# Miniprotein binders against q9h3h3, part 210

Target 1, 235 residues: q9h3h3
Amino acid sequence: EDGFTAEHLAAEAMAADMDPWLVFDARTTPATELDAWLAKYPPSQVTRYGDPGSPNSEPVGWIAVYGQGYSPNSGDVQGLQAAWEALQTSGRPITPGTLRQLAITHHVLSGKWLMHLAPGFKLDHAWAGIARAVVEGQLQVAKVSPRAKEGGRQVICVYTDDFTDRLGVLEADSAIRAAGIKCLLTYKPDVYTYLGIYRANRWHLCPTLYESRFQLGGSARGSRVLDRANNVELT
Below, E stands for the ipSAE of ESMFold2; O stands for the ipSAE of OpenDDE; V2 stands for 0.75 times the mean of E and O plus 0.25 times the DockQ between their complexes.

## First folded at step 14 (miniprotein)

Design GL1 (at its last look DockQ between E and O 0.89; V2 from the best seeds 0.00; counts 0 for: SAP 75.736 > 70)
Fold by ESMFold2, look of step 14:
Structure GL1 (fold): chain B 235 residues (1-235), chain A 116 residues (1-116)
Amino acid sequence: as target 1 above (235 residues)
Amino acid sequence: DPEEVEKLLEKLLKLIERMARRALEALKAIERGDKDEALKEVKWLLIKARIILYILKELVTDPELRKKAEEVLEKLRKAIKALEALEEGNLEEVIKEVKKILEEILEEIKELIKEL
């Protein structure tokens, strides 16, 4: 099996961060322009490296939508990394509780729901629904990867501002489901990303904090959400 | 598969190299433009480079390569500390120090790539 898939994806994501982004910013662009923008840049047709026959002739790292209330707050990431390095030399145990405390202490509280979809109508429809939810104020900010290769899946990231605020995380899940999305969602706090922690880490930490599975009937949110760190169902 | 691990390590090292070069480019922009935006970009590039080194340390089995990765991390710490100590009267000295550190990082990354 491929033991380093998560690390390859991390490298690709960080490289994509450094390339130009296609952004619809509701803070500066009227909401009435969203549908035309979505039609111009469907994520299944926007190419990572700028193929001549695609909507973009130049590389695109991410396609993103910023909500009108979006206010970037990364927190004290430099202090977080310094404390992390000190912790590793201290001999103290590294646990999910330790990471939570580091994130709280340094105010690095953002996180994201992730979903993976194949290129095509399903992806473009899902992205359009999420983008509308962002512009309408039900979600804060989202991004989707462009098409990098034939047959490969793409990722949609929907951010929340505080992974410890379970109500806010569940509200974001509900907004995603209201857009008609039924696939598996996984939630990763940004603290894990900033500390380079992926599935196969030496500490056996689980970077997926929450998992959401669509449910038929019952739930007001249309999903079953599990807290993977505490093995507790939130819904 | 050792060959696939080596390719991943090379990819990560080349990404650090690109981040360091862009940070040097941003420091040059401070001399001609708005220092706040450029300093913010440099700080974020250093944060990203530290993330990559954290990933590298989990992949590297050779203790000597691991030690060299720690030396790069120490240089990143020093660069970040210099940027945190920035005041109006020491801007040129801080920029010069961070540029020197970034050039040292670039040389060490090139050596690490060759040692693969």
Scores: ipSAE 0.793, ipTM 0.896, lowest interface PAE 0.7, mean pLDDT 88
Fold by OpenDDE base, look of step 14:
Structure GL1 (fold): chain B 235 residues (1-235), chain A 116 residues (1-116)
Amino acid sequence: as target 1 above (235 residues)
Amino acid sequence: DPEEVEKLLEKLLKLIERMARRALEALKAIERGDKDEALKEVKWLLIKARIILYILKELVTDPELRKKAEEVLEKLRKAIKALEALEEGNLEEVIKEVKKILEEILEEIKELIKEL
C-alpha cells in the first residue's frame, strides 16, 4: 500500500459509517428472504454514493448482515481512548501487550477478519457465502463496503467478539473458509481502529494480529493461520 | 508527498466537521424527545472524531497545526466527559455544554481547513 493508503481507507470507512446501511437482520427477517436480498443488493453493484443505474439511489455506507445471536457490544471505547491518551502523556513504552491490556481493561475486545476483493462475481459470491454463514449462525455479523466510483477493491469484514480468544478467531476463519473463500485474510482488533493505529504509526505497532492463507490439502480448516506478532503458525 | 498529506489532512478535517455537525443535529433531536438513540449517536460521533484526530496528529509535522489538533482533542475530551456525567435532571445543562463545545470545535476546524 503506497503512502497513506491505510489512513485514506480509514477515513473512507469512517465516512461510510455515517451514511445509511443496507442491513439484513436475521433477528427480524426470515432466512428465506436472504437470497432475494442478496440478489437485490449485490455488493459489486451497490454504489457508495447512489450512482444512476445502481440498486441504491441514495448513498450507502455499508452492506451488513446480522446473525440471530448478534448483540452489539463495543465495550468502554471512551474509557479506552482516555486511557490511551493518558498513556501517551506518561511517556511509558507502548507495546502490543499494552494495547491488549487496555482492550481487556475496557472490554473493547471485538475484532474482524478482513478480505479485499475486486468488484465482480467473485466478490458477490464471497459475500453471499458469508451472509449465509451469518444467517445460519456460523458467524455473528459481517459487512461489506459498496462499490467505489474508482472501482477499487471492496472489503468484507467478519467480526468476532474477542480477539484474545484464539479459538474463536480460528473458528471464524474456518467458517469463512467453509463458505468457499480462498483469498488472504487478515485479522484486526477494533482496539487498534479506535486508537487510530494503522500500519504507519510512531510506536511501530502492527494492527494485524493474524494472517490466514488458504491451503489446499492442509488441515481440516483449509487454512494456515499465522500469529504475526510472534511469527508462529497457529494451525 | 506533501500534497498527498495535505489532501488527506483536508479530508480528515472535513470529516470531523461533518461529524460535529451531525452531532449538533442529534443533540437537537434529544431536545425534541428522541433521547436514547440520539445520545448514542452523539457519543459515537465523538468517539469517531477522536479517532480522526489521532490519525491527524500522526500525519501532521507542523508543530502549530499539531497544537491546534490537540486543542480540538481537548475539547472533545470535555464534551465526552460532560456526556459521561449525564444523569437524571441534568440533561438540558449537559446538552447545552456539549453543544457549545461542538460549536467551538466546528469553528476551529473551519480555521484549520482554511490554513491548509
Scores: ipSAE 0.857, ipTM 0.931, lowest interface PAE 0.5, mean pLDDT 92
ESMFold2 (binder alone), look of step 14: mean pLDDT 80; pTM 0.781

Design GL2 (at its last look DockQ between E and O 0.88; V2 from the best seeds 0.80)
Fold by ESMFold2, look of step 14:
Structure GL2 (fold): chain B 235 residues (1-235), chain A 116 residues (1-116)
Amino acid sequence: as target 1 above (235 residues)
Amino acid sequence: DPEEVEKLLEKLLKLIERAVRRALEALKAIERGDKDEVLKEAKWLLIKARIILYILKELVTDPELRKKAEEVLEKLRKAIKALEALEEGNLEEVIKEVKKILEEILEEIKELIKEL
């Protein structure tokens, strides 16, 4: 539908990556300071380019919280990219299975749950809940986009360290739901991001591995998680 | 919409230029900073440029422009590998070589933007 929507979003994310971030790092900052930090930088009020009247006077790419146990490890990204380029010239088929194997071989295993919310109280409340879950150790690391000049939905990304570990991914989903979040969640392995593979790609790969929907009714209340790659329900 | 594609391609090229220029400026300042942190920052910026190039390549329909994008990608690969394969005592020579490669990339990106 909207021509190059995925490509435009990717470009904006790459631009945001290169602007300054606002970070609460539990590894170096006491947990008792979190509430003040959240009040100072609500994502609905932090502007992407430092608009007048916002709490930031300079551009902000991302607002992030790092948990106390956060240990950055993106894996062998250069080797992954080199192998990807070689694969494309080899004549071998490019499938979800080959992407999974590339990620495993090069230890690029991280991924993220994504949620999209309009600016306002619900976004700020959801972010605060996620941020507290990270600082308390139920989640590892998360980030949220700042408010765009013309509005539009913002995104919260909640990372996990191994997309092949279904239990770990589902545990993160549960922790997100325990923070009171009921909207649709989608999960994307970082390997797709590092290879520049988005929804509109020529291999027709689906970068969304899982979808999670909050289920209110029934005796087994909780998330309904669908494996998009294999079209099967996990829960 | 051909005009929309052209605007997106220009945006992607400018993002690549930004990443490469920042990596180059970081390497120029390596004597004044923590060498490990400078190298780490430069490598990550070049990896980001590589990702943006992947996106750009899938959008370009002109075979000549795609070929030029492939040439930039090869130079990025060489620069990143050089930074990762540093030996003690040879840091200054490798950094000088990488800076030269990045300057070549910046000139090629400038020409690609003009051809839009």
Scores: ipSAE 0.732, ipTM 0.872, lowest interface PAE 1.1, mean pLDDT 88
Fold by OpenDDE base, look of step 14:
Structure GL2 (fold): chain B 235 residues (1-235), chain A 116 residues (1-116)
Amino acid sequence: as target 1 above (235 residues)
Amino acid sequence: DPEEVEKLLEKLLKLIERAVRRALEALKAIERGDKDEVLKEAKWLLIKARIILYILKELVTDPELRKKAEEVLEKLRKAIKALEALEEGNLEEVIKEVKKILEEILEEIKELIKEL
């Protein structure tokens, strides 16, 4: 995907973030209602703009599931952005280490495993597995994009609290794999999103820190996780 | 493709306009709702507007458009900072100031869209 495609997808994600979400909140809703909710709002049928015949009549930005231990804390995103603007003005070199330090300083540590799937049964089944893992407490929070008019791939995002905690990132990968997900996963810290850093940025920063590939007959985790910054396998 | 870039820039500007407008409308309704929720929503919308502007700045090659985008970013920074300072300040005065800044941003964005 060319740089332009990444910015276009970013614009679509920002647009989706401003529209209403369909949320299953396990903190307030019994886990026994999850199956009925999943059946009511399958991601392959929920449409971005509430098309006729879809389960939703109004625009939906995201479909999300919140676990019982979910606490929305994004850290000091404003302070992060201010520091980022000041850093750019200073002319100081910007490295992945710089962004990591900014993220730590401002407590903006969240990140996500991303998977892209075509609309249909495989997507809905994958989402159901992830949603169950969230409600069961194996994962904290996840979201999936609704179906676009163009029928393009939908994205499932599975969040972790700290992208600097390698163990936590790997545990989330394991939980995703245990849910039956076999596709390629990429891990992106939210700090890159909050600073508008995508592929082909002028600083040559790679927003993808980890890549997970499913492996048949491999380790107990069923995946190989690559640290892309260091080009080292973690598993 | 320059035409594709222009279309994306327009889309980004319209998203900024949407975010800022929604923040402004939230702040206009602050007396009717949960103050803390409204402030949180407005702040997050402005943070999103800043993200979109970061993306826009990477796509813009025209120095004049880039400068205008930086001016909008500075106004967004001021608005967000004012909202964060509400714990120490007069709510009514701060909200009035922020609304003014957001209205100025909306006008600047409208001008930028016309210049594309």
Scores: ipSAE 0.824, ipTM 0.916, lowest interface PAE 0.5, mean pLDDT 91
ESMFold2 (binder alone), look of step 14: mean pLDDT 82; pTM 0.807

Design GL3 (at its last look DockQ between E and O 0.93; V2 from the best seeds 0.00; counts 0 for: SAP 74.645 > 70)
Fold by OpenDDE base, look of step 14:
Parts: structure tokens; sequence; C-alpha cells
Structure GL3 (fold): chain B 235 residues (1-235), chain A 117 residues (1-117)
């Protein structure tokens, strides 16, 4: 990864979070409308800034699908940040375990599987599969970045409610694989994002907890999931 | 690449300003009759600005600029505290305090942007 790529991506994500989202909410919209919505807003054609000829005339930060069981709860992010700053001031050692405990204490437990795909049919197809899985209740919520001007890779984020629930994380991986996704997946807890912790940080914390690789003829799940912290295969 | 870093730093600073400005607009909307959603939005925008500040601070080598970025981060924290006081005290005063702090953040961060040109 060239130079400050992770921080650039973080900045872009933060910028996108502040712009309007295109949302399909299965709580309020019939599932039968999903196909028409997907056709109207294919992520490879939706542009970040609403370029002429795109499906969107205005800037779009994210394209998202909310499942029927989706409840937005980020926990006590403010309290988390305060505790994090206090911890830094204390001079106590900071470890992945420390962050896990902070996350638990402040109920900031969400995390996401991430996949990066080039714009095009494969991306749109992948997104459609994910969106369907969300609407069908196999996943809770997902979002995809719109097309950037540079034509770089787009990211699909599939969220889980609790990064400390290993089974839940693995179930989401399985659902993603069942949707036909074969690319590399990385899992990142939101706690790292909320504390500004990326690949290059003074504490040498790795924000990626899990990695999933698709394996042909492998386990019933079709993927190999690696615990990055312990360097142990979970599947 | 020093230029790449400089561009990133500027981008992060601009995002802090953007978040703070949007938070100010959200606070104004509270005065117009939709207080709960607007307050939630304002708080979230301030939190995002703090996240950006965390990223920024990790990238800064200049101690003076770093101190100023840390100050901006602390001001944003104070703004959140001010907003928490809306439920406990004088809502009008709390809003005014939060607005003042956010304006200060915007001014300080804009100065940093100019210095990094």
Amino acid sequence: as target 1 above (235 residues)
Amino acid sequence: DPEELKDLLRKLLELIVRAAERALRALEAIKEGNPDEALKEAKWLIIKARIIAYILIELLDDEEIKRRAERAKELLKEALRALEAIEAGDPKKALEEAEEILREVIEEVRRLIEELK
C-alpha cells in the first residue's frame, strides 16, 4: 500500500459520511422494490459528486441497505473517546485487549467486513447479492461507496453488531460467501475507526482483526478465516 | 512524499472545518423546532471532527502544529460537553456556548490550513 493510502481512504470515508446517502430501508420499503432500486442506483454508476449523466445529480456519500432488524446503535462513542484520551494520559500500556475492553465498556461493538472491488459489473453484482442478503435477513446492514472520479476501487462494508462475537462475525462471512463473493475480506471493528487508529499508528495496533480468503473445495463455508491477532485459522 | 503528506493534512483540516460548520448549521436548526434530530446530528458531526483530529495528530511531526490540533480536539470535546448541558440547564446558553466553541475551532483550523499552504 503506497504511503498514506489508509489515511486517505479514511479521509474519504469521513467525507462521505457527511454527505447524503442513498438508502434502501427494508423496514419501510417492500422487498419487492429492491430490484428496481438496485437497477436505478448501481454503485458503479452512482458518482460521488453527482456527475452529469449519473443516476444521482447531487453528491452521494454512501449507498446503503438496511435490513428489517437493523437498529442504528453506535454505543457511547463520546465516552469511548474520553476514556481513550484518559488512557493515553495515564501512560498505561495500550494493547488490542485494551481497545477491546474499552469497546465493551462503552458498548461500541460494531464492526464490518470490507471488500474492495473495481467499478463494473462484478461490483454491481456483488452489491446486489449483498443487498439481497440484507433484505432477506441474512445480514443486518451494508453500504457501498459510490464511484470516484479517479475510477478507483469501491468498498463494500457489511456490518455486524458485535466484533467480540466471533460466531456472529463468521456467520456474516458465510452469508457474504453465500451471496457469491469470492474476493478477500478484512474485518475491522468500528472502535478503531472512532479512535482514529489505522495501519500506521504509534501503538502498533492492527485494526484488522480477521481476514477471510475464499477457498475452492474447502470447508462448508467456502472461506478460510484467519484471526490476525493470534495468527490462527478459525474455520 | 512530503507533498502527499501535506495534501493529506490539508484535506483532514478541511474536513474538520466542514464538520464543524455543518454542526453549527445543525445547532441553528434546533432553534427552528426540530431539536432532537438536529442535536443528534450536531453531536455526531463533532465526534467525526474529533476522529479526524485524531488522525491528523498522528500524522503531524511539527510540535507547534500538533499542539494546535490537540487544542482543536479539546475544543470539540468542550462543545460536546456544552451540548450535554442542554438537558440539564439553560438550553439557550448551552447552545450559544457550543456555537462559540465551534466557531473558535473553525477559525483555528482555518489558520492551520493557511499555514500549511
Scores: ipSAE 0.851, ipTM 0.926, lowest interface PAE 0.5, mean pLDDT 92
Fold by ESMFold2, look of step 14:
Structure GL3 (fold): chain B 235 residues (1-235), chain A 117 residues (1-117)
Amino acid sequence: as target 1 above (235 residues)
Amino acid sequence: DPEELKDLLRKLLELIVRAAERALRALEAIKEGNPDEALKEAKWLIIKARIIAYILIELLDDEEIKRRAERAKELLKEALRALEAIEAGDPKKALEEAEEILREVIEEVRRLIEELK
């Protein structure tokens, strides 16, 4: 819900980042092994802390698939953070435009489409579709949270390498929809994540740049993408 | 809900400690083998701790506690600067400086956790 929900999710994501990950890396693993790996580690059954009867005996922070062409580059995050702090003491206004410019200047350009799904077959099916799209090259990298003890919603993150490249972001949305995903998608540039900017921030910034909604009355693979800053449909 | 906020603040403080402790372990592993990867991991963990500190500081309203959290965030920045200097200067001295700073961050943040009990 909305009582520090974003901050709790952020804290849990930060903790997960620091625990071991289960990774299918297409750069070193043949694509023919993907289906067996997906069957072994469905996100609805992989547990955050290694419960009895789960596929994992150790904690798992994230389940991830790296595409053949994945080349990780977070950019100059250290310089980004320094410039951000200098900006705050400068008296200059802090706006979505200044965040965008900081991201460009420091080459922190990645971002991600997010979807939240309840545990179960629907989550596992969605993840499998995303994972195949990554291995087949339509997407570059994705991760999904494991099952929490509370049984709450889990998140799939689908990364893009440049949030300023609208066509690239929309192509990722299209690839997600082609995998049969019909739920709400939201897009967050990583610059907001690296600066710790979530819903409770003093600048009233909205970290969600785009929303994608499946067209309920249209074809199964259509979507409507809204630019949150301008309230303008991009599709 | 003040109790929900208090639990969140404690979780964030504990995550800063965890990230700093893991960064220390990565730096201690530098002598064992691949110093470039260990240094990269330590820097990533310190950056992560600073992200957590950004979130924490936005939620704090006690000015003394907020100033101490901001000092911890600044110490983490100085640790990053020390590690950055490895390419420019004495790697052993820079490493020892970063480790000392990280131990100070851990100690101070643990004191903050106790005060929020």
Scores: ipSAE 0.770, ipTM 0.892, lowest interface PAE 0.9, mean pLDDT 88
ESMFold2 (binder alone), look of step 14: mean pLDDT 80; pTM 0.780

Design GL4 (at its last look DockQ between E and O 0.67; V2 from the best seeds 0.00; counts 0 for: pTM O .775 < .8, SAP 73.936 > 70)
Fold by ESMFold2, look of step 14:
Structure GL4 (fold): chain B 235 residues (1-235), chain A 116 residues (1-116)
Amino acid sequence: as target 1 above (235 residues)
Amino acid sequence: DPEEVEKLLEKLLKLIERMARRALEALKEAIERGDKDEVKEVKWLLIKARIILYILKELVTDPELRKKAEEVLEKLRKAIKALEEALEEGNLEEVKEIKKILEEILEEIKELIKEL
């Protein structure tokens, strides 16, 4: 369709992983310091490569907030990758069920809600709300991309521990909405990232498991969440 | 569009090169200081390089380039397995051979970039 946009974005994200991160870690930093930190490092002003006039003098790959309960565990990613490579030579069909089973078998269960926003007040306000939700314990961990020179859209990622735990994923959606976020959210299990599977792939897999659209009232969580794999509304 | 594919391939290969260089530097420091956390960082860099090769392999149509990419993938698999075994055993003496594997990966990636 549009010349490998997803692959370029994936490469840029992996390059960002390798540069320094700005982290507010609630496990070691008092919650009362959060608002000052947010004011010092708004994502619309933190620059990817340390431009003049920005709060950072050196490159920043990500801005992140770790909650008090954050305990990183990616699971058996090496084993996942080895099994994937073996599957490719076996001739067996590759379906969404295949990826789900690989993720379960190797305990690579994390995933993330994603939102994309242009630089500016809305982005900074959304990030601040998410960061507060993390520090207050409604969410576990989140990150946001810094501003690139091109000034394109930035991404906020809000992680959950287990994409197969539908209740937990929906609770994270509710916490995001309670922080005042009204934009479209998409949920992507990390298994797709670790296997290099994006929108345009030869298996026609859909890496987006859920979509969440804000609605003002009616349903229990104030969100309309669609299960993209089964084309079924959950709320 | 062959020109757009070539630009993406070059970006992916340069990123793998950066990851391999960082991993080699971290491995040398881990050997010098006996730091298992640095060994874990090396492992994660190589896991990410493997992801990039998955992406690259789906883009490549030249059989010789694809063969070389698969050879790098095999070296990455071996290096990652050796790193996991070293972490489980708590024995960092055996990571010196991993250093040689990383140096080979780096040289092969540099050659692949030139062949574009």
Scores: ipSAE 0.789, ipTM 0.896, lowest interface PAE 0.8, mean pLDDT 88
Fold by OpenDDE base, look of step 14:
Structure GL4 (fold): chain B 235 residues (1-235), chain A 116 residues (1-116)
Amino acid sequence: as target 1 above (235 residues)
Amino acid sequence: DPEEVEKLLEKLLKLIERMARRALEALKEAIERGDKDEVKEVKWLLIKARIILYILKELVTDPELRKKAEEVLEKLRKAIKALEEALEEGNLEEVKEIKKILEEILEEIKELIKEL
């Protein structure tokens, strides 16, 4: 994917964040209603702008599921951005370690596993598996992009609380794999998103920290997780 | 592709415009009602606006367009910073003044979009 494709996708994601979300909140809604909600709002049929014949008449930015233990905590993102601007002005070298330290200092530790899937049954089935894992407490929160007019790939985002907790990141990968997901997964900390750091940035920072590949007949996790910064397999 | 960059730049500017409008509405409601949830919405819109500024700074390659974009971006950056500080301090009078500045910046963004 060309550098500009990542910035286009980022712009679309930011635009989607401003529109209404379809949310299943397991804190307030019985788990027994999940199957009916999934049937009502299959991601392959929910349209970004509420096209005629779609389950939604109004624009939808994201379809999301919140687990019972979900507490939105983004940390001090404003302080993070201010510190980032000051760092750029200082002319100090910027490294992945610098960003990790900024994230820790400002408590901006959230990250997400990303998977890209074509619209259709496989996407809806994948989403249903993820949504169940969230409601069952194996995952905390997930969202999926609605169908775009151009029929491009949809993204499922599965969040973890701390990108610096390797065990938590690996546990989320295992839960995703247990839900039947076999595609490539990439893990991106939110700090990179909040600082506008995408592919082909001037600092040559890779915003993807981990990559998970499904393995048939492999370890109990059914995946190989690569630390991209160190080029080391974690599993 | 320069044409792809220009299209993305336009898209990002339009997104900033939309965020700025929504922030102004949320600020108005926050000022009028003292609603803490509207203040949170404003903060998130500012965070997103800053992300767009960071992306735009890396994308603008045309010297003339760059200069205009940088001027607008610098004004927006200053206004965002001042608004963050005013909101943290609970200084509603300063928030009202910054709201006017954001309205002016919004018009400059609209003009910049027409030149793209």
Scores: ipSAE 0.650, ipTM 0.846, lowest interface PAE 0.6, mean pLDDT 87
ESMFold2 (binder alone), look of step 14: mean pLDDT 81; pTM 0.799

Design GL5 (at its last look DockQ between E and O 0.93; V2 from the best seeds 0.00; counts 0 for: SAP 70.157 > 70)
Fold by ESMFold2, look of step 14:
Structure GL5 (fold): chain B 235 residues (1-235), chain A 117 residues (1-117)
Amino acid sequence: as target 1 above (235 residues)
Amino acid sequence: DPEELKDLLRKLLELIVRAAERALRALEEAIKEGNPDEAKEAKWLIIKARIIAYILIELLDDEEIKRRAERAKELLKEALRALEEAIEAGDPKKAEEAEEILREVIEEVRRLIEELK
């Protein structure tokens, strides 16, 4: 809908980042413990602020799974922000190409596939499939929002380490689909997040780089993936 | 919806304060214990406050309030620079400089919150 929906979601995400997280870390936790952990903390039952009847007594910002190969690396975000501010005062036009170059120059290359699902067993099932894919090594890291007080849609974020590596982004899409997920996926490079660039921005930039739609009986991975910037199908 | 915008602006300002206050606590502990993890936490929190400021500034129409938010964002940049210098040099004076700047940001942003009431 209208108004400031993207900015409200951004504010809630920023708040969530600063609250405690519930983490299954495959680097330090045996994979055999995953199913019990998933049963204890289904995202449809973990509440943002510790509501009655929830498994958590304190606020939870995110529920996350770290794969065995996950190595946190945000890149040079400080330098990225400085260069972004210099660009804005330079008089040069701001385009998707200049954002891409800033991201490359400062090694801020991560991005994420996003999916939005209503609370319930479908969300919990999708999350469990993603979490297993992460622990089994098909994906590197994922997180899901907890249930909000009003019970609105929740988001699963599946990260990749390099949005310029189209093959890697497509492989992550394939792994998501192999987990049985059929909803719309959108891909957002983290460079847009770190610069506070959302849908309603003055440069008319589109922070969604790729869009994935499930396709019955189509490609080997079962997806049609569209490059939104160039209006080109990648699959 | 004008009340929705006002609530969003308050929330963003409160998040800047929250991030800056947590950065202060992390920085204070990093100095006390010599813990690089706490210094990295403080750095990340200052970066997050600046992201929130980017979002906030694009929503503001009042030119004076916008100018004050821009100043807070620039102070956060200076705090981040001082913190990085403190980390590289092991210099407690640069860490104290970052703390002083963060306190100034917190005070100014709290004044903005009160003015939006």
Scores: ipSAE 0.826, ipTM 0.911, lowest interface PAE 0.7, mean pLDDT 89
Fold by OpenDDE base, look of step 14:
Structure GL5 (fold): chain B 235 residues (1-235), chain A 117 residues (1-117)
Amino acid sequence: as target 1 above (235 residues)
Amino acid sequence: DPEELKDLLRKLLELIVRAAERALRALEEAIKEGNPDEAKEAKWLIIKARIIAYILIELLDDEEIKRRAERAKELLKEALRALEEAIEAGDPKKAEEAEEILREVIEEVRRLIEELK
């Protein structure tokens, strides 16, 4: 990606986090209503700022689906940030292991599989598959970015509770693949986001821990998952 | 591209202001209505502002601007601490302290935006 694309995307994500979300909450809404909700708010048609003719008249930051077992817990993000700043002041070496330990210590363990798709039928279909998987309990929570004015790619985020639980991360990959998603997936822990660590950082930290590529005729999971830190295939 | 970077820096600064302003409004509502949910919202908005500040600091090469961005980050940290103390102790004075700090952040960051035009 050219230039400051990662930082631009981060800025857009931060902006979106501050605007209202369209949410289907399976804890309070019957699963039978999901299809109607998906039809009402297809991600390719929901606009970031509520453009005329869009399903939304007001700005929408994210479209999200919460599963039955979803419990919002971000951990001690404030303590994490304080410890991070103290670590920087100490002059101690900062490694991916350091961040992992900070995340564990402060219980900031969430992470997400990311996929980028062009607006259109394929995106809406992918989102519908993910949303169904969430409502059916195969996934816990997912969100998708609304359509931007520029018509750029939209992102689907599928969360896991613990980025240190390799099995859980792989299970989410499998569920995504079972939903019919064939594109490239990258997995990023939220700890990197909370510390403002993106592709270009002074510590040369890579915020992407895993990469999943769809493989035709491959293993039962239908994907090859690479541990980027160790450059080892996990599947 | 220097212009691209400049635009990004401005965008990040504007987002800090936006987050801080929304946090300030949430705090005002929390104080007025005694709504703990608004206080929680304010907390998250301050955290978001700090995240944006982290990104900003990594992109800045001007030492003066960088120092000012770091100061804004520290002020946001203080605001967050004051807010937490307010929530824990039920002390409206600490909430007011957080508001004052947020106002200072907003003013400082707005100055930075004007200087980067």
Scores: ipSAE 0.845, ipTM 0.922, lowest interface PAE 0.5, mean pLDDT 93
ESMFold2 (binder alone), look of step 14: mean pLDDT 83; pTM 0.831

